VH-VL binders against Cytosine-containing mismatch-binding protein 1 (cmb1). Designs and how they scored, part 3

Target 1, 199 residues: Cytosine-containing mismatch-binding protein 1 (cmb1), of Schizosaccharomyces pombe (q10241)
Amino acid sequence: MVFAIRIRQFHTTLVSAEKNGLQKLIPPRLKTIWNQMLVETKGAGNGPERFEMIRQKYKALTADEIQKYKNKLQEQFDAEKKRFMETLRSFTPTEIDSENRRRSKEAHSTGSRYYRLRHPDVPKKPSSAFILFYKELRNNPKLRQELGIPEAISTLVEETQNASKAWKELAEDKKKPFIDKSKALKEQYDKFMKEAGFR

## First folded at step 13 (VH-VL)

Design v2 (from v1 with heavy chain E101S R102K)
Fold by ESMFold2, look of step 13:
Order: structure tokens, then C-alpha cells, then sequence
Structure v2 (fold): chain C 199 residues (1-199), chain A 119 residues (1-119), chain B 113 residues (1-113)
């Protein structure tokens, strides 16, 4: 794919002017029935009177009306999500990563959280060494027994805590198979990303 | 003990006004909606409308919109159904009934008020 | 409007025998969010107001004998009296509360054969 590779430098120059749109891009959120009723009553009275009217109508919605609102809101959300995904696809993974770094710096400076963006066509990052270890614990009874992990696990929290403790206390030579496997998967992922022009 | 006690039977002429009542007792009156249901002689049940006694918000069946007025006086735990001008076709038994919850089944019913409209 | 159609209009059943009343709605009365059918059954004995028997299609109201049961989902519902008693002579109505206007079936008169 010669066109995609050779235009990276030129594409970066032209697309830089469009980065303002990416900077403001936020994942769509499914609206509430209350917010939709606010839209439907735009221009009706002042704030207190308008809110009281909406409250009365909201409390009197039948199950049928609630379901109709939910269906409409879902349809609107699906359309907005489709457009959001299309917009993300118009940027490179590198441009999205740059924007995520910008959002991270701003969030750190202001003490706020930020909406991290993910390119729809980029595959999921490979599992970490710990996640590979955790998966092995579920599939290997001998390993669980060797590490003293309780057989009767009652909650997800307890299971995760036991796995985390076991990982931290695991000898480095016992961690190595998981670290090596994670590293190999990451190298394979990085190679794919580079050759596809996503980095 | 939840009770809905309705006003007594009425005999009226066409064109006259009428207001019948439904007094709730044994529960928090403003916490439950009250509906009105008509039963014409020898016929089934027809929902007319509802009121939330807390703030007097009403919704009517389209068949009865503009034909009757539903109201409530929460200070005396009473809901009302009224006509400004009765028709012979208004001859029926009228029940008030309490929702178990908003837009739900009717868990308690009044004894009914027979309204007879004849010339 | 959701039209509620009952069948039969009239039913004669021997004492101790099973009585079955059907109710069909023109649209589903299943509220998917709660997986609940917004359907109730009422009994109206001669000269009395209606009395709630069953709500949410199959939940028996407190104080109602367990010979009464409700079943069905979506658009098709059944009220069953497993062993008819003399006191069960009445007109039975189904009612949906899923949509406005609230609507009742036309009624099914149950009599002793």
C-alpha cells in the first residue's frame, strides 16, 4: 500500500489544521428521558415553571410511553455513535494518540478526568504479564495449589486480590514465562501497527 | 383499613350539573392516584381518567376528555367527578378506584355511585 | 388503543370443575425493561364493585383463594379457576395498564352448569 505509506508526512501537514475537531470530540452518551423532554419543551416558560411541567409529565408516563422514549433515544444514540466512529476513522492512530496525550496533560493540570479516544480499527492491545498469569491461575489447578490460593473463592474482589498478591510475591524466574509471552505478543502487535501505518 | 366511600345515588335530568365524590381513608391519600371507571347498564368497564391528589395533575381517556372534570381536595381526602351538562347517555354506575402504583392495577374500589339521567 | 378481547363471553361450568378464561391484547403488554406483563384480572360479583384477583399476569392478590391462577405473556393470557365454587359466579375482566388509555376486556360471565 504505497499511497498510505508515502503520504504520512504530507498527510500530517494537511490534517494538522483539522485537529481542533478532534480536540473537542467526545464519545456520545445515551440521553435520559428527562433531557429529551427538556428538548421537547424548549421555549416553554421560565426555568421553575418549565421544570414543574416536565416533572408532572414525566411522573405520568406509561410503560408504553417510557419504552417509546427509550427506543427513540437508542436510535439517536446509535446514529451518533456511528458518526463518532466514522470521525475517529478519519484520523490516524498516531493523531488520536497525540490527542490523548494532550487530554492527559490538560487533565493533570486541572485535576479533571478526560475522555480517552480509541481508533475503531486498531486491534486491542495484548494482555499484560499479570493478566496472562491471572488467566493461567484459572486454568491450572496445580499452580493455584502451589501458590496457596483458596479453592473456595466467594467474590471477584477476593479472587483479584489473591491473584495480585501471588503475582507480587512470585519469584522473578517464575514471572519470566508470563513476561516473555507478554513481550512477544507486544512485539508482534507493534510490528503490525508499524507495517499498517498506524504508528 | 383502606376504604373508598362514594356519594349516594343520583337521579337527574338532561342538562343538569352533577358532582359526585370519593373519600379515601385508612391510607395516605396523596400517595396514590385515583381513577374513575364507568359501567353502563349491562356493560363492561371503561376507564375515564385519573388524578394525582398530591398536585391535582390529571389525565383523561380521549373518550371522556372535555366531557367530565376530575378534581381532588387533598385537605379532606376526597376526589370528584363532575359534569357541567348531563346527557341521558351518562346513565351508568361510576366507580372510583385506587392505583396500587402509578399507571397500575386498581387495588381498592369504591362501592359505586349510580347516576340516572332521564327526561 | 390496546383492545382487550376475552373469550368466551359466557361460560357455564359444573361445581368443582375447571374454568378457563382467555384474554388477548391487540399489542404486547410486556414491559421489557422489567420483564413484567402489565395485565390484571378482576372479579365482579352481581351487585358489587370489581375486585382485584391477579396483577402482573400471574401474581395473586392477597386474600384471593389459590384456586385462581393467571398465566400467559405478551398478548395471550389465561385466568384459571381450578375448582369452581358457588361463590365464583361473577363476571371476570382482564385489564391492561401498559398504555393509555387503560382498557378492559368485555368481560366473561361465569355461571354454574
Amino acid sequence: as target 1 above (199 residues)
Amino acid sequence: EVQLVQSGAEVKKPGESLKISCKGSGYSFTSYWIGWVRQMPGKGLEWMGIIDPYDSYTRYSPSFQGQVTISADKSISTAYLQWSSLKASDTAMYYCARFGSKWSYFDYWGQGTLVTVSS
Amino acid sequence: DIVMTQSPDSLAVSLGERATINCKSSRSVLYRDKNQNYLAWYQQKPGQPPKLLIYYASTLESGVPDRFSGSGSGTDFTLTISSLQAEDVAVYYCQQYYSTPLTFGQGTKVEIK
Scores: ipSAE 0.560, ipTM 0.867, lowest interface PAE 1.7, mean pLDDT 87
Fold by OpenDDE, fold request of step 15:
Structure v2 (fold): chain C 199 residues (1-199), chain A 119 residues (1-119), chain B 113 residues (1-113)
Amino acid sequence: as target 1 above (199 residues)
Amino acid sequence: EVQLVQSGAEVKKPGESLKISCKGSGYSFTSYWIGWVRQMPGKGLEWMGIIDPYDSYTRYSPSFQGQVTISADKSISTAYLQWSSLKASDTAMYYCARFGSKWSYFDYWGQGTLVTVSS
Amino acid sequence: DIVMTQSPDSLAVSLGERATINCKSSRSVLYRDKNQNYLAWYQQKPGQPPKLLIYYASTLESGVPDRFSGSGSGTDFTLTISSLQAEDVAVYYCQQYYSTPLTFGQGTKVEIK
């Protein structure tokens, strides 16, 4: 009995993304074949049985079939992403920012990670002068050397601390280019936001 | 050394049943798949099917689906190809071969079993 | 099904000369994620079983002389014998294992001129 693995077209019932509140919006993730099979086999037997079933199914897949499966998952992801973005567009940047604040607060209280939502049509917030400096510092070994900052920092925290210290100790004339750049970026951002009707 | 040893030549009549064997040695038999390949006289190679001896998973070429049965006995490191009813058209050399990996190439081949079906 | 087509059907080459066999698949046998072509080459001498020469289109099987080489990607592949030897008289087959059913080319007979 050739078990034709009927790739049941999981008609992802486009659950009409009811304008569910921003609170329910989770960025989509590209699923692995394994993860997808786990979802598909939900309710089919106990844990070990399911695992074995998935193992068998996976084993049976040729490279071609794997590729096709991956393509399907990618398509699904793209569709979900599109929906996600459309949903985000239905909210104002202010609403999104408010939700981000809520999520951040919750994450801090629970120790969990949160996803920051971004309006798809809103440019990234301009970088502060310090962030611009920090970016330059990462990309400019000479600058690091000049500032006496070690090249090999073991942790991101240490790196940021060193950068912060360096920034604080940096002469004003050396800060000025970063400050001016940040200011210019902010002005551009504000202009955009105004023209786009977001502010 | 990896070796696949097949059963000897067979001379049969149409309608008779036949089961030929392929014994693997020199490797973990359940770690590799075994495929069967037909070669009709003076013709090319045709994949018939494969078996995973570990769990007896089988997959057939559509052309051979229902025409033959592939099986394995892992206890004796042997794979089988069988016909319930032979036809004259089944006259061919039959090779068993080991997959280098799952759904992969054939790295080791048996010496072949000649099956002659004649009235 | 992926159809494998070899060319030429037969090739007569002088000893020491280069022999080139082409194999074309009806669909790509390139697995992109691994950047591997699921193609093998076999040599079958008269009265003998096939012998693996090359796998993943270009990887030489252990024990195979270095005069054999495989090249190509996607749908077009080539087996090259840089200097034909007397012992190289055989039928050569390409085979895809990217998809089921596994399929072989029709074979190319290599003879000495």
Scores: ipSAE 0.754, ipTM 0.948, lowest interface PAE 0.5, mean pLDDT 91
Fold by OpenDDE, fold request of step 15:
Structure v2 (fold): chain C 199 residues (1-199), chain A 119 residues (1-119), chain B 113 residues (1-113)
Amino acid sequence: as target 1 above (199 residues)
Amino acid sequence: EVQLVQSGAEVKKPGESLKISCKGSGYSFTSYWIGWVRQMPGKGLEWMGIIDPYDSYTRYSPSFQGQVTISADKSISTAYLQWSSLKASDTAMYYCARFGSKWSYFDYWGQGTLVTVSS
Amino acid sequence: DIVMTQSPDSLAVSLGERATINCKSSRSVLYRDKNQNYLAWYQQKPGQPPKLLIYYASTLESGVPDRFSGSGSGTDFTLTISSLQAEDVAVYYCQQYYSTPLTFGQGTKVEIK
């Protein structure tokens, strides 16, 4: 009886440790030379002093040195990206989706930004019929004209609203191609997910 | 008009110290770097080093590192090249030149200062 | 260090004829992000300081006659004088400013034949 309890605690601790890994997982970002220098000069004086220090360091760089520096930063980024992807692969799509839901909820409550994680081997979720329509609307001036939607929309929000309105008012026969395409994409996606063993 | 005016020709003996000058005019002196270029008699051009007059940042060619000192007095728009102890091998024409931009080409040149070091 | 090698060392050209000077760098002086070659050409007449002719391999300096042109990329560069004039008798230098130390070619003496 005592051995069974220890195995359960180890499994819960391992699951908890693994869950902790996904929660802390942040997509890497390519650093600029300036950003790197900011990091390197952390604690070295006040804001203006640091700025001047960085300015001096930066001005000392030749084109060759800048290029080498950029290359190094790129290599670091690529390495981090690789690790990031490998880490993601160690989790199931379901776990990743669960984490995304958690992150989204937290971000909504705190007003913070969150990074959405994607399993590297899982294709993008298929676009809905509306999204396909919206994409087409953005890229097809003829369609926009046909629907009476102005080309120059001032804000993304307005554009989306106009698209939504247009979609709602769109005749069913005109919706059908987008619906059919979305359905086909979904079927392909589901087939892939099944064949890949993700579902 | 942008001008770089260098000090006159120098005749020195080995072991003597020397400081030659390059005065910039017709532009904001602190906005452009000054480089020094050596030309030995009948030879090509050799970059020696640079100075940013704004903050006196300097960088030397490895061949001239520790052999000369480059400085500037921004109050009088003047750059300097200095030897603590001249050698016969220092006999050359020395040019100051303005960088067109940071780590770039030389767009304006001084007339040169001939330094002759002989026993 | 980037070594700059010019060819030929000396060139005799008749008045009105084309003069061509080559400059090779030991490694590329192309800054890819800007797609610019960090190469300059200078003219030095006897008893005078060098004068800038061309920068970024092909950009003609203001006031320089259009008979001067620069071409090339990466490691191979060319200065061309389309029609040599008497006043063009000089030593010409290429210079890289991609890396330190800044380095010049050994110079090419252009004379009238």
Scores: ipSAE 0.769, ipTM 0.956, lowest interface PAE 0.4, mean pLDDT 92
Fold by ESMFold2, fold request of step 15:
Structure v2 (fold): chain C 199 residues (1-199), chain A 119 residues (1-119), chain B 113 residues (1-113)
Amino acid sequence: as target 1 above (199 residues)
Amino acid sequence: EVQLVQSGAEVKKPGESLKISCKGSGYSFTSYWIGWVRQMPGKGLEWMGIIDPYDSYTRYSPSFQGQVTISADKSISTAYLQWSSLKASDTAMYYCARFGSKWSYFDYWGQGTLVTVSS
Amino acid sequence: DIVMTQSPDSLAVSLGERATINCKSSRSVLYRDKNQNYLAWYQQKPGQPPKLLIYYASTLESGVPDRFSGSGSGTDFTLTISSLQAEDVAVYYCQQYYSTPLTFGQGTKVEIK
């Protein structure tokens, strides 16, 4: 009985640590040399003196020293990324979705941005009919011409607005290929998610 | 035309101090690093160190660290190489040379300053 | 430190013939980010300061005759004088600027046979 009690205590502690780990989990980022030098000079002088020290050290780097920094930063990033992906795989997609919702709520209340997590084994959600249509517009100049969409230089916002207007005005029989394709993709996605145990 | 003009030949005794100069002209002096190179009689070239005249940042070859001082006066476009106590083994030709860019090749060289140190 | 080794130490070549000088570095001087070899060649005529011939291993400095060329990558580099002229009698040095301390080869003396 003692053995069973110790296993339950270990399991309870491990589950608590795993839950805490997901809430703290942040996607790794490849640091710049400048940011690494900020870390290396932490506690050296006040802000102006510290920044001047970094500027002088940065301008004095040889090609060899730059490469050494980049190798060190890349190795650190690769190790952090591996651990990050392994940690994400230890949680269900539902747990990750719940954490993303928690982060979204907190970000809205503080006006900050949050790090959305994506389970590495879950495929991306299938495109909507509109997104499939938008992709076709980007890759088909003839379709753009048929729909009267400007070829002039435009922002991403303007491209999306043009595509949205064209989609709303498109006849239903012309929307159907995109709607059918989207539905088929969603059915494949749902089947995969159920067979993989994510549903 | 870019030129680096060095001070004239020196004959010194061991233990004496010496400061030789390198005056740059025909370019923006503070935009380029200056290096010092030693050539012992009948021998090859040895990099001694550099200075950025803009802010007087210096860096020395480990073989020369603590043995010489490199400085510059940007108001007169001049770099200097200085010994506090010369040795007979300091007998050599000394060149100043301009870097083409930071940590690069030397695109322009001074005519050299012969330093002779004899007992 | 990156050691630069030249071969041969001296070279006697007939006027109009090809002269070839090798320079080997103890470590690669290729800066991969720019795909550039941080290697220069200098000519030093008797009683004169060195003069830049080639930088980035193969780029000819302006005003240098086109009979001079550089090649190689990583650790092995070559300076070639395609048709030796009398004014090419000099000592030639390679120099790496990939890492500090900056280092030169020991020099190769080129003479007329």
Scores: ipSAE 0.360, ipTM 0.778, lowest interface PAE 3.1, mean pLDDT 87

Design v2 (from v1 with heavy chain E101S R102K)
Fold by ESMFold2, fold request of step 15:
Structure v2 (fold): chain C 199 residues (1-199), chain A 119 residues (1-119), chain B 113 residues (1-113)
Amino acid sequence: as target 1 above (199 residues)
Amino acid sequence: EVQLVQSGAEVKKPGESLKISCKGSGYSFTSYWIGWVRQMPGKGLEWMGIIDPYDSYTRYSPSFQGQVTISADKSISTAYLQWSSLKASDTAMYYCARFGSKWSYFDYWGQGTLVTVSS
Amino acid sequence: DIVMTQSPDSLAVSLGERATINCKSSRSVLYRDKNQNYLAWYQQKPGQPPKLLIYYASTLESGVPDRFSGSGSGTDFTLTISSLQAEDVAVYYCQQYYSTPLTFGQGTKVEIK
């Protein structure tokens, strides 16, 4: 059981700065208690017997045991995430972009999805004018009232549809502050990317 | 109306075996865990272990691991507490009790079974 | 093991007066993900099995008089009887179900006067 945990951590640590290490790199995920029990019982009994044993043990976990599992899994995830981010920093944004293109091309060829990588030091893309408007709308009840947007919206889809309609109906001179801010943010982003050597 | 009815008082000698019972009625027996609790004369309450009557899964307090056997016969809605070799120190009142939910409080208790073990 | 310590071991209270029993656990019994304290209180009258009074520290069991209440969180818990009745003469136990082994306090004997 300890041995299984060491093997998984050792496998993660084997990720290197070399190109092959980047191609194999995927973002870590917080493991579930069930999946951790699968790891702990690997090689014990056959499939049905093993799964029944895990099911019985899982149903019999006390609150204390659940919290201990969650704490351990969170600690392991935090450590894996730190190493993942350090590994990403050892590559240039250009190398990461090239790898993302490779993953995208292979995913399209096989009909699969892929894990897109993001360099931790590259800022997020600037928000569009609509996204800036949408953020303002969520944080400003007076604006929502002025635009006739129902407060009794129950789904995210309905919220975005209302915001989109309000944006399309908004007068051009009222759109301009958001358009101007979006443009300024994009200019700032492009300048940073050029000076950092990514673009 | 949930009831847990335990078997009657027992007087035994050291080294003898014993199996006491707890019959549940008024509820779905296999839907709730049963726990056993010891109360030594003039003392407080000690949890001994549990059983899930649905699949006979058991878990024991470390103090009682290997000292007793907890079992159930779901066809007659009965849980059991069993000793293979009694000691004088086993003299106590023994309660069965139903969990309100998995790993929770005990919402219903049996009337108790007094076990006396004397030389 | 979580040790449950009650205080006082014994108390005498006049009819109609407030009785307060404290229970302290050696470590927290608060399950943070549910924001629930895994703590119960039981009453054991002479010659009878225990009876559940309160679960999750403050939830009153069905049929228990409202003069009983529970409070506290984490490691410190209180059972209060707001107006003691003659029928409340008993030993009271706290019990944690956060961790195994399940453990009980040593009990608090409540008597009149």
Scores: ipSAE 0.453, ipTM 0.822, lowest interface PAE 2.5, mean pLDDT 87
Fold by OpenDDE, look of step 13:
Parts: sequence; structure tokens; C-alpha cells
Structure v2 (fold): chain C 199 residues (1-199), chain A 119 residues (1-119), chain B 113 residues (1-113)
Amino acid sequence: as target 1 above (199 residues)
Amino acid sequence: EVQLVQSGAEVKKPGESLKISCKGSGYSFTSYWIGWVRQMPGKGLEWMGIIDPYDSYTRYSPSFQGQVTISADKSISTAYLQWSSLKASDTAMYYCARFGSKWSYFDYWGQGTLVTVSS
Amino acid sequence: DIVMTQSPDSLAVSLGERATINCKSSRSVLYRDKNQNYLAWYQQKPGQPPKLLIYYASTLESGVPDRFSGSGSGTDFTLTISSLQAEDVAVYYCQQYYSTPLTFGQGTKVEIK
């Protein structure tokens, strides 16, 4: 009886540790030379002194030195990106989606931005019929004219509102092509997900 | 008009100290770096070092590091090149020149200061 | 250090003829981010300081006659005087400012034939 309890605790701790990995996973960013120097000078003097030190170091950089620094930063970024992608691959799409939901909720509550994670081997979710319509509306002046939507809209918000209104007012026969296309894309997506073992 | 005016010719003996000057005018002195260039008799141009008069940041060519001191007095728009102990081999024409931009070409040159070091 | 090598060391050209001076750098002086070659050309007449002619390999300095032109990229550069004038008798220097130490070519003496 004691052996069964230990296996459950190890599985819960491993699942908890793995969940902790995804929660902390942030897409890497290419650092600037200035940012890198800030990191390198951590602990070197007080704020103003450190700033002046960095300023002097930065000022001293020739084109050659700047290029070398940039190359190094790029290499680091590429390496981090690779690790990031590999880490993502170690999680299922479902786990990643769950994390994204968590991040979204947290971001909404705090007013902060969040980074949406995507499994590198999973295709983008298929567009809804409305999104397909909206994409076509943006690229098809004839369609816009037919629907009485102005060609030049001042803001993205207004454009989206107009598109939404147009979609709601659109006859079912005119919606059908977009609905059918969205459905087909979804079926293809689901098939892929199943065949790939993600679902 | 942008001008760099250098101090006059110097005749010195080995072991003596020397400080020559370069005065800038016609521009914001603290907005441009000043470089020093050596030209030995009948030879080419050699970059010695630079100074930012704004904060007196200096950088030297490795060949001249520890051999000379570059300084500036921004209150009088003047850069300096100095030796603590001259050698016969220091006999040369010395030019000050303004950087067109940070780590760039020299767009304006002083008239040169001839330094002769002889026993 | 980036070594700058000019060729020829001396050039005699007839008045009105083309003069061509080459400059080779031991490493590329092309700054990729700006797509600019950090190379300058200077003219030095006897008893005078150097005068800037060209910067960024091909940009003519203000007040310099248009008979002067610079070309090249990476490691190989050329200064051309399309029609040599009597006042063009001088020593010409290329200079890189891509890396420290800043370095000059050994100079090319241009004379009238």
C-alpha cells in the first residue's frame, strides 16, 4: 500500500514541475547592446555610476565592435529560440491551450499583455466564416461596394464594426461560401490533429 | 567657418616634456571628437588617438598607448597632445583633426605642428 | 588591425588623362546594418595637411571637384581622377574607420607625366 502512494506523489510532483515549466515559458527577444550591457554590469556601482559606465562603453564601440556584439546577441537569441521551440514541443497542444487560457485570464484581470504560446508543429487554427469574410472584404473592393461599405475607413475599430454589421445583414446564400470554406478548413485541421496524435 | 589652429613648431631635446595644442573654432567644440595623427618625415599618416571634448573620453592607438597623453579643455575649445619624455623618434608633423561623426573620417584638419627632437 | 594597402606607390599621368588609385583592406570595412563602407580618401599636397575628398567610399566631400570619384565595396576600393589637373599633384591616402586602430594606406604619389 505504501508503494502506491509514492508513485502517485512522484507523478503529481512531475506533473506539477512540468506545469511550472510552461507557466514560466516566455518567447525569447533579441536583446539590444544596451540591454546586454545592463545585464553585464549588474552589481557594478550605483544607478548613476552604472549608467555612466555603460554610456562610456557604448560610446567607445566602433562599427566593427557593434557588429560583433550584434552577432553575438543574434546567436544567443537563436539558441534561446531553439530551446524555446524544443520546450514547446515537449507539451501537448491541449496543455499549451490551457496555459494560454490561464495567461489570458490573468492578463485580463491585471490589464497586462500576455504572450500566446503556439506549438511549433501545430498549424494555425482555421479561420471562422466571419474572419474569412472579413479578410475578403478587406481585399475585394467589389464586395465592399456591393455591400455598401466604404472603401476607406478611418479606424480598424470602425472597419471591424462595419464588417460585423455587414455579416449580420448578409443573406444566408451569401454567407454559405464562407461557412462552407470554414467548415472545410476545420475538418482538415481536425484530421491533421488526429493523425498527428495531438487529439 | 570651421577651423583648427595648432600651436607653432617645437624644437626640443630628448628627455624634455612637450604639450602642443589644437584650438577649434566655427563650430560647437564639444559636439565633435578630435583626433591626432602623426606623420614622420617623408612617411604616411598614423592615427594616434581621439578625444571627446564633452567628457574627455579618450582612446588611443595601441602603438601610442602610454606614449602620449591626449586631453582637452572645453572651456577654451582646445585639445592637447603631450609627451612626458620626448625621443628623437618623435620627430614628426602632428595634425589634429575633427571627426565628421563618431568613429568616422576626418573632415577638418589643423595646419600641423612640426616637432623636432634632436640632441 | 586592418591593414590598408594602396597601389601603385607612385603614378605619373598626363594632364587631362585618367588617374586610378587602388586601395585594399585586409578585412571588409562594410558595415552591413547601414550598407556603408567605412572608407575615406584624402589628398595631401606638399607642405599642407590632408584634405578629405571622399567618405563612405563614394560620397564626395563638399567643395571637392566632381572629377574625383570613389568606388568599391568590402575590401577593394578605387579613387579615380577622371581628368588630371595640375593642382591634383599630391599624395593620396585611403583610410578605414570601421575598426580601431584607424589605419591609413601607405599613400600614392600622383605626378604629372
Scores: ipSAE 0.714, ipTM 0.919, lowest interface PAE 0.6, mean pLDDT 91

## First folded at step 17 (VH-VL; from v1 with heavy chain Y54K)

Design z2
Fold by OpenDDE, look of step 17:
Structure z2 (fold): chain C 199 residues (1-199), chain A 119 residues (1-119), chain B 113 residues (1-113)
Amino acid sequence: as target 1 above (199 residues)
Amino acid sequence: EVQLVQSGAEVKKPGESLKISCKGSGYSFTSYWIGWVRQMPGKGLEWMGIIDPKDSYTRYSPSFQGQVTISADKSISTAYLQWSSLKASDTAMYYCARFGERWSYFDYWGQGTLVTVSS
Amino acid sequence: DIVMTQSPDSLAVSLGERATINCKSSRSVLYRDKNQNYLAWYQQKPGQPPKLLIYYASTLESGVPDRFSGSGSGTDFTLTISSLQAEDVAVYYCQQYYSTPLTFGQGTKVEIK
């Protein structure tokens, strides 16, 4: 009986440590030369002095040196990306979704931006009927005309609002193709998820 | 009009020090880098180094690193090339030239300073 | 170092005829991100400093006659004088400014035939 309890404690501590890994997981970004130099000069002085030093170094770079620097940064990014993807694969889609919800909630409360994590082997979630409609609306001038939606809208917000309004006012028989398509996509998605063992 | 005016010809002996000058006019002196180019008699062009007059940041060709000193006085729009100890092999025409942009081509040139080093 | 090699070393051309000078770099001087060749051409007349003719391989410097043109990319470049004039007698140099140290070709002497 005592041996079973120790194995469970080790599993819970490992699971807790692994859960901590997902929370800290940030998608890698390709760094600029300037950003990289900022990192490299950390501790070299105060803000203004540090910036001046970086400025001097940066301004002196030849095309060749710049290219070499960029190549290094790209290599680093690729390596980080690989690690990032591998780490993501170690988590289930459900865990990732849970983390996304947590991040979203936190971002909402703090006003911060968050990056949505996606399991690299999981397909994109199927589009809703509205999204399918909206996509069609954007690509089909005839449909826009039929619905009385202007072709040129000044802002994305206005476009989205118009689309939303149009969708709400759309007859059910006209919605049906989009609804059916969305449903079909969802079924395919669910089937995949089941077969892949993600659900 | 953009002009680079260099100091006059120099005749020196080996071991002597020398400082030649290049004065820029007709443009914002601190907005462009100045380079020095050596041309030995009957030979081609050799880049020696470059300076940003704005902050006196300098880079040298490896071949000239430690052999010469490039400096600038922005208050009088003048760049300098100097030797602490001349050699006979330093006999050459020396040109100052303005970079058109950072690490670029030389768009304006001085008239050259002939330096003759002989015993 | 990028070595610049010009050809020929000397060229005699009749007045009004085309003169062609080649310049080869030991390594590409094309900066891909900007799609620019970091190559310049200079003219040096006897007793005078070099004069810029062309930069970025093909851009003609202001005030330079249009009979001068530059072409090429990567490692192979050409300076062309479409119709040689008497005043074009000079030594011509290519120069790369892609990497340090900056390097020049050995020069091509252009003479009238």
Scores: ipSAE 0.485, ipTM 0.797, lowest interface PAE 0.9, mean pLDDT 90
Fold by ESMFold2, look of step 18:
Structure z2 (fold): chain C 199 residues (1-199), chain A 119 residues (1-119), chain B 113 residues (1-113)
Amino acid sequence: as target 1 above (199 residues)
Amino acid sequence: EVQLVQSGAEVKKPGESLKISCKGSGYSFTSYWIGWVRQMPGKGLEWMGIIDPKDSYTRYSPSFQGQVTISADKSISTAYLQWSSLKASDTAMYYCARFGERWSYFDYWGQGTLVTVSS
Amino acid sequence: DIVMTQSPDSLAVSLGERATINCKSSRSVLYRDKNQNYLAWYQQKPGQPPKLLIYYASTLESGVPDRFSGSGSGTDFTLTISSLQAEDVAVYYCQQYYSTPLTFGQGTKVEIK
């Protein structure tokens, strides 16, 4: 059990507020039930025996047990995310931007990917009117039916092209709610950035 | 009377360019999409792509993306299918056809343009 | 891609007898919000372009003889010629227009036995 406890302690310290921790800080990820079972069975036999044990346990889970696992994993993720966000808030947006540039430069020179950090208190850049329309279209089956968009779109490219065509043909008075919302979001964003001194 | 009249048969060599036409008449050309369909000798029908002549919105079948260019000139009610460099495997009958609705069945077909590419 | 499979590939039917052509899609082509099957049937006579017979699986195109009918829903569709005539010798294609790419069946050749 000592190894499992040490892993949990290491996990917790990844979100420390110390400045050296910014360079090591990564966003938490929602774990799968399989990955959780890997943690719970660490040290139980050799690799093949352990994996077979996990496979048998996974197959034996009831629907209620699966839901309990999902709830627990979500709670753990939410707690880790909250601590991650609190740690990010201890740094300025300028410090976070500098770290992102450092990560980008290092990733480019090594050909690897990197985890870009976003300050929690800096709002996301506002979506364009088209992006707001596209999101509504994706989440509104009635609107898709009214605009003649098939439910079984086979690629992201086709989905985007259909949305773009529908937007271009949409009457200007039907575009206006999205245009107005996009404008309001931009005004709110600009006000916040100016008042917070991020600009 | 709705009509789609295609340009005449073509005999070409590999590597040559070609542009074939499809002229619509008897209806509002910009109110309907035009599709192109290939039929290789002794084979079935293959959808190649479409165009909305109103704004030149174009969509290609993945099998033909980058292989052909579909265009239209709404001022003369004409759609086009174009190759920059023909291959012997492009030998086929090519039909233009009008959609009855946006993404739909083809309610009227052109007479076809036979393209022969001699290897 | 939605694969359209017709059966048989070829059939021979005596004049005046019933001809039946089947078409199966690899995925449902029923648009449930409108309760419409996005499926069409075409006839192609030798040396001619295809001609629309039926759209939305069962709606007969204007000018098509009433001996032609379409039925089916979801993934399984049938074109029926109730009393085969000499002029019905052709290749018949089904086509889905539910999603892109638009796809046709491989065709069914109808001949007089």
Scores: ipSAE 0.000, ipTM 0.429, lowest interface PAE 19.9, mean pLDDT 84

